VH-VL binders against p0dw94. Designs and how they scored, part 9

Target 1, 243 residues: p0dw94
Amino acid sequence: PAGTPAGAGASAGIGSDTGSNASEDSDMFPTIVFGDTVIERKEYVAALKAQHGAARLYFRQTYGVDPAEDGWDKAHDGEVPCRWLASRAIDELRRRHAAYLIGVDLGQVADDSYASIVARMEAVNSGNAELKSDGGIVYGRTGFDIDSYLSYELSALKNAYTGDESNPGMSLSDDEVRRYYDEHDWTKDGVDGKTPLDEVRGNVKAQMRSERYDELVSQRAEAIDVTDLPWDALYRFTAGRLG

## First folded at step 19 (VH-VL)

Design aa6
Fold by OpenDDE, fold request of step 21:
Structure aa6 (fold): chain C 243 residues (1-243), chain A 119 residues (1-119), chain B 108 residues (1-108)
Amino acid sequence: as target 1 above (243 residues)
Amino acid sequence: QVQLVQSGAEVKKPGASVKVSCKASGYTFTSSYYMHWVRQAPGQGLEWMGLINPSGDWTYYAQKFQGRVTMTRDTSTSTVYMELSSLRSEDTAVYYCARGRLFSYFDYWGQGTLVTVSS
Amino acid sequence: EIVLTQSPDFQSVTPKEKVTITCQASQSIRSYLLWYQQKPDQSPKLLIKKASKSFSGVPSRFSGSGSGTDFTLTINSLEAEDAATYYCHQSFSLPPYTFGGGTKVEIK
């Protein structure tokens, strides 16, 4: 008797905007603003998608439930999955905008708005297309989508920040480096024991700068006030997207 | 209640160094709060001097004080220190420690420490 | 470095009159301007956070407004206890931080 393969449970993804049955009120994305920067619907939806798996994992680990199966609006010990996910999405956006704001402070980018980011992406894509048409070599992706471009540009901002020792936190004393080295394990493939500081000094400094930058981004993100956001409307919108 | 208690008034000669302390209480000292130092010369405005992070492993000083100021933190005593060297008459001021999260406001201030530099 | 230009430097005002203090930033600081009050022989106290949001315990006669580069602190009806020096400040950017030059408000 050939055992019928258990049907792959349709991963209830974040529904496309075309879901018909959500009440008209649930489909409207509320106006949310970080300081003077308006957050676009596309940004938020992308952040929801990015955090969707993390939300499911959290509730599975914490409460033994999968929101995709049990419902996103069901409360577990006072936590509601759709609200949790919405909060995580906002936190991700805060971190992103924080990184851009650091870049703005240093004049690395002009603006943190989604429209500005898209404009920069388009400029890069157009430039690459022109270069290619002229017989030039384009290294890497011939064209960015918005997610790829965000990743690229954020990495570039980090590298630019951490590459300049004059930036806040990027100047490291020998004592600081030594302390950090002593507190961490530095192993090299094929070598037994801790690699001498003189051989890994550059790597140690790079890691220290990276961590300090991440801390700055985190602190800046926390400084973005989200207390006045229309959270209830945002929760409704989120719930409507999750089905 | 959060309190910042600073050391007492100091009188120094030109060329000397002064070390002012700020003891923090009423909150977790190793939390996300930075400590800032701000000074005020007699009859003048507020001047930001620098900051130290919660762990004490990162400091940033205003350009005017670079090379002369050192900020340190002792977690065991919940105390932050500001040392200013090569003192000048122009360094006569009330020095304040102020608590604040990075990229945010200063919510608590010390009572201030008068440092007088006189020949 | 962001420079904050505060005006006026000094104001003598009759009780119950309106006081207006302005602060201009050399570049945009969004809505994250702060206002501090300092009374004689006291440490500064936070009045306004995020340009218009009052800090806890601040009387309703104090209000802040503005965004970007131009900000205003308003005392709707001046009380005798409001005699102080007021400073605008920003710390939302990367350091260094700066204060406005201050506005001394005295009672006539």
Scores: ipSAE 0.855, ipTM 0.939, lowest interface PAE 0.5, mean pLDDT 92
Fold by ESMFold2, last read:
Structure aa6 (fold): chain C 243 residues (1-243), chain A 119 residues (1-119), chain B 108 residues (1-108)
Amino acid sequence: as target 1 above (243 residues)
Amino acid sequence: QVQLVQSGAEVKKPGASVKVSCKASGYTFTSSYYMHWVRQAPGQGLEWMGLINPSGDWTYYAQKFQGRVTMTRDTSTSTVYMELSSLRSEDTAVYYCARGRLFSYFDYWGQGTLVTVSS
Amino acid sequence: EIVLTQSPDFQSVTPKEKVTITCQASQSIRSYLLWYQQKPDQSPKLLIKKASKSFSGVPSRFSGSGSGTDFTLTINSLEAEDAATYYCHQSFSLPPYTFGGGTKVEIK
């Protein structure tokens, strides 16, 4: 595809607070590596911000407490909010890096590093600014911050994958499509009974491809082994940022 | 406790088909593990043939086997099947099922099924 | 598709000597290389993952090294039970998956 991202989704919304009023001690952030790729402090902090609300919701629903009010370092039945949040942020990064690694395998991007993504964002922003100044037509976003660029590029990677039938899982046989159609309740969405396959074939195929891609990303994320990360140091860093 | 038990040896004539079974136990059959098939001709190396996903709703085959191999899954019996059609003498091999996530290692292997294709 | 080329095809080695097996990938697989051992009449068993990380229960005489395209399996002080064929395999790519051609190791 032409670099147009997929529409907004749940994976869009990773925060991009560059810390205009916060100061940080870079000596506190431990070295985190996913396979061969160093995880930068900025992308970890952004993942923390993106998952902050989920952590508050989880502790409210599970224990009747709000970490923002009751503290991020108090255990509740063995669960510590700042550690839960840290783990959640790492899982978000695993999924993002997994999607990029699929792209690396297919030659769609050079690597999954944060620096490489920032460099591409800056190149796009510079090119769009020049095109707009010359009176050209700019398609898509014209002033990315890192959060919006990540959402844009992740969608573009998914679209490139699902749009190429030579990619694993994307060539769908008639039998596979019919089986998927039969196993799902296309009548749940319609008011006049089950919608015939010939009227929804394109939608069925698109849904199948999307689900298969998401499964591949999930499989790749599981292959990023985080067991041996310096979790104690990461927890300390996370607690320090939450106060 | 994970165990993959394959069906017994088969002798087939050229042009026939063979269907090898692989019964899984000791783990949740519909979990995130794929089942792969790998074959090994006598005195030769390992050759990956394809995979079937945990639910059995899609498969991916090596180009060499496209049009001749079919992999299926029966969740009620925790069994995976590999069927190879239009057999030739070159298909004589030990056929293994192997469990693994994608992008990862094969952690458990079946005992192998010898398929002999001869006149 | 990533091609893995193993060397040598065959080694006959005196007990207690060092064995070195190489695997070269046709393109970078970073550190995502695996080593399997297959003894006669047995299915393959995992020895090493991520180029250098020993799988559980693997004797310390087995070690792996390398990254990118060039990888090595080393057996320090070969034991009789190590007579087997060794295969490299990569886990970096989408399917299809590939194996090296194998290296048969015998005891002299």
Scores: ipSAE 0.654, ipTM 0.846, lowest interface PAE 1.4, mean pLDDT 87
Fold by OpenDDE, fold request of step 21:
Structure aa6 (fold): chain C 243 residues (1-243), chain A 119 residues (1-119), chain B 108 residues (1-108)
Amino acid sequence: as target 1 above (243 residues)
Amino acid sequence: QVQLVQSGAEVKKPGASVKVSCKASGYTFTSSYYMHWVRQAPGQGLEWMGLINPSGDWTYYAQKFQGRVTMTRDTSTSTVYMELSSLRSEDTAVYYCARGRLFSYFDYWGQGTLVTVSS
Amino acid sequence: EIVLTQSPDFQSVTPKEKVTITCQASQSIRSYLLWYQQKPDQSPKLLIKKASKSFSGVPSRFSGSGSGTDFTLTINSLEAEDAATYYCHQSFSLPPYTFGGGTKVEIK
């Protein structure tokens, strides 16, 4: 009774090619639009970098976990570090663009796009270079990088806004100023107690205007609808950048 | 459900003042919602008058109404007020309160208050 | 101040016909244009936000288009219930705010 040898079924090697395409898709920055302004990959990545430390700190403080060690894609009580970070980055960008949009409303800047910001930076840098070549004195930085320029320009926009009483919220009545003064502590170096209003009135007004401006920026930022953003793709991109 | 309920119709003489109220309900009154006032003269279009912020510490009035309009907010009663002084016949209109976030749209409106200014 | 100019002021339209209303801004407002509908003896109601996005509960026959300075509201097939005055508006900028002059749509 000759036992017929059982034929060795050739295990068809499932070609691993499906794994590589998923990784390429994870590296693609999705199209993100704030109203009519396209968000650039560069500015998003910069925002991620800026918020990276805050994200780690938050998860350390809240959950006792460091995402950098435990993983950015692990959920903690329903929160995922990479998603949290992505959301924070978007919020930062919303505030930035909101500030620029306020500037656009006032004709201070023509556009809030990253490209326009870079163009303005380059123009300033070029102008400073020319001035220097002509023997002129350039006060401050002779050349801005994008981060320093953003800081500079946003400060300039705020100062321009808060410096004009005709702008919404910048007109302050004496009663408002007095009320604000009464509700806050005003100390001056070398003076015991609360400094008299007459000595700090300018500072009080400046602070009030600053806060009102920040509130306007916040309101404008909230008005930028991000509900329809490709969040899943953004999370994948973010995760890919953190890994 | 969000509701804005305004005070009833008013009849005033020229030179008098009128104060219209708008009582809000169905949401957190001190949240991020501003209150706007818009009026409409008979057979005319909508005219924005001004706004008041959630805390009531900031108002902005259209130039046309500056010096004559005062908007106030009472958080205890969830009510916003619009007072218009030195009334003229041209101030005869339906006055609306409208809720909206700043830099956004008006999502809820009051039913309107007719103010008639006649000699 | 941003001025909004609507056209036409008045339209008398047969049911099922297409209605087109235009709104022109004195300066660019990007896509931040609103459309309101006001029926007789009623408060205004939001129809369109962000130039083309319909508000909740708005029939599909209403559509908005445009960007920058030129905008259009379209009613694809006019219904009897659409008899109203339509206003363009913007409140996405700093105040002051303005409305268009309105377009009254009546049914023949």
Scores: ipSAE 0.818, ipTM 0.917, lowest interface PAE 0.6, mean pLDDT 92
Fold by OpenDDE, last read:
Structure aa6 (fold): chain C 243 residues (1-243), chain A 119 residues (1-119), chain B 108 residues (1-108)
Amino acid sequence: as target 1 above (243 residues)
Amino acid sequence: QVQLVQSGAEVKKPGASVKVSCKASGYTFTSSYYMHWVRQAPGQGLEWMGLINPSGDWTYYAQKFQGRVTMTRDTSTSTVYMELSSLRSEDTAVYYCARGRLFSYFDYWGQGTLVTVSS
Amino acid sequence: EIVLTQSPDFQSVTPKEKVTITCQASQSIRSYLLWYQQKPDQSPKLLIKKASKSFSGVPSRFSGSGSGTDFTLTINSLEAEDAATYYCHQSFSLPPYTFGGGTKVEIK
């Protein structure tokens, strides 16, 4: 007896921006500002979507409940799923903006605003389109969407940062490298034991630089003060977006 | 309560080295707090010297002090050290350690250590 | 390197008068300017964070304003205990960090 595949439960997705039925009050995105940068509704909603699965998983693992079934506004041991999700979304945005702000400091990008990011994306897309029209070869995606562009640009920023030893944290002494090497396992496929430092030195340095960069981003993100955000309004908005 | 306690005053000759200590207490020493060093010459303003990260594996020094300053951290004693070599008369100053997260403010300061460089 | 220029270098002020200190940055630091107070023979203390937000325990007579490159510290009614040197500072950017030259406020 061929077991009927369990119906893919309709992932109660975060309602699209076009969904009519949220009460007028729940549909108003509050003004959110990171320092001097206004957070746009679109980027917040995208962050919510990105963290939605993590939120469900967290509550399932921690409390044995699925907010999608049990409700996003129901408190569990003092934690409310919609608030938790909102907080995670803000944290994601803080990290992203932090990375861009580091880029701004270095003159790699002019601004960390969502509008500026979109503008850069459009410029790249336009340039690629022109190149293609002229018979040029565009390596990679011929057109970025915002998510793919964010990933691309953030990676580019990281690579640019970590690729310059003059940047804070990117200069590594031999002693630092050795210590790091000693504290971590370096295995190569087909080789028993720890790979000699001389064979993995470049990888060690690359990993160290990557981690230091990530720490810088984290520190910068933490420096973005979110204590004065309109959290209640944000929670209401978030709850309204969660079916 | 968070406290930063620095070592006592030092008198050094030109060309010598000085090592100032800053013992931290009242918080998790290995947390996300960086330690900064700031000096102040007599009657002058504050001058940032450099920083050391929580793990002690990363330091950044102001250009003026590069090659002469070394910052270290001992997690076992919750102490940060600043060593300044090739001392000059111009290095006569009160040296402060200051706690702060990177990209943020300094919330706690040591009491300062007077270093006098005289012939 | 971001340079912070303070003005004036010195002020002699009568108690209860308003004190205004300015800090100009060579580059935009948005709203992330800090103000420190240093009394004689003491360590610096944080007064203002994020250009306008007061640090915990700071009297209400202290206020900060500004954004971008131009910032102001205001003491609305100077008290005798406010005799100190004030420094603007930025640390929100990548290092190196810099301080303003300081403004010494004395009481007449």
Scores: ipSAE 0.817, ipTM 0.918, lowest interface PAE 0.6, mean pLDDT 92

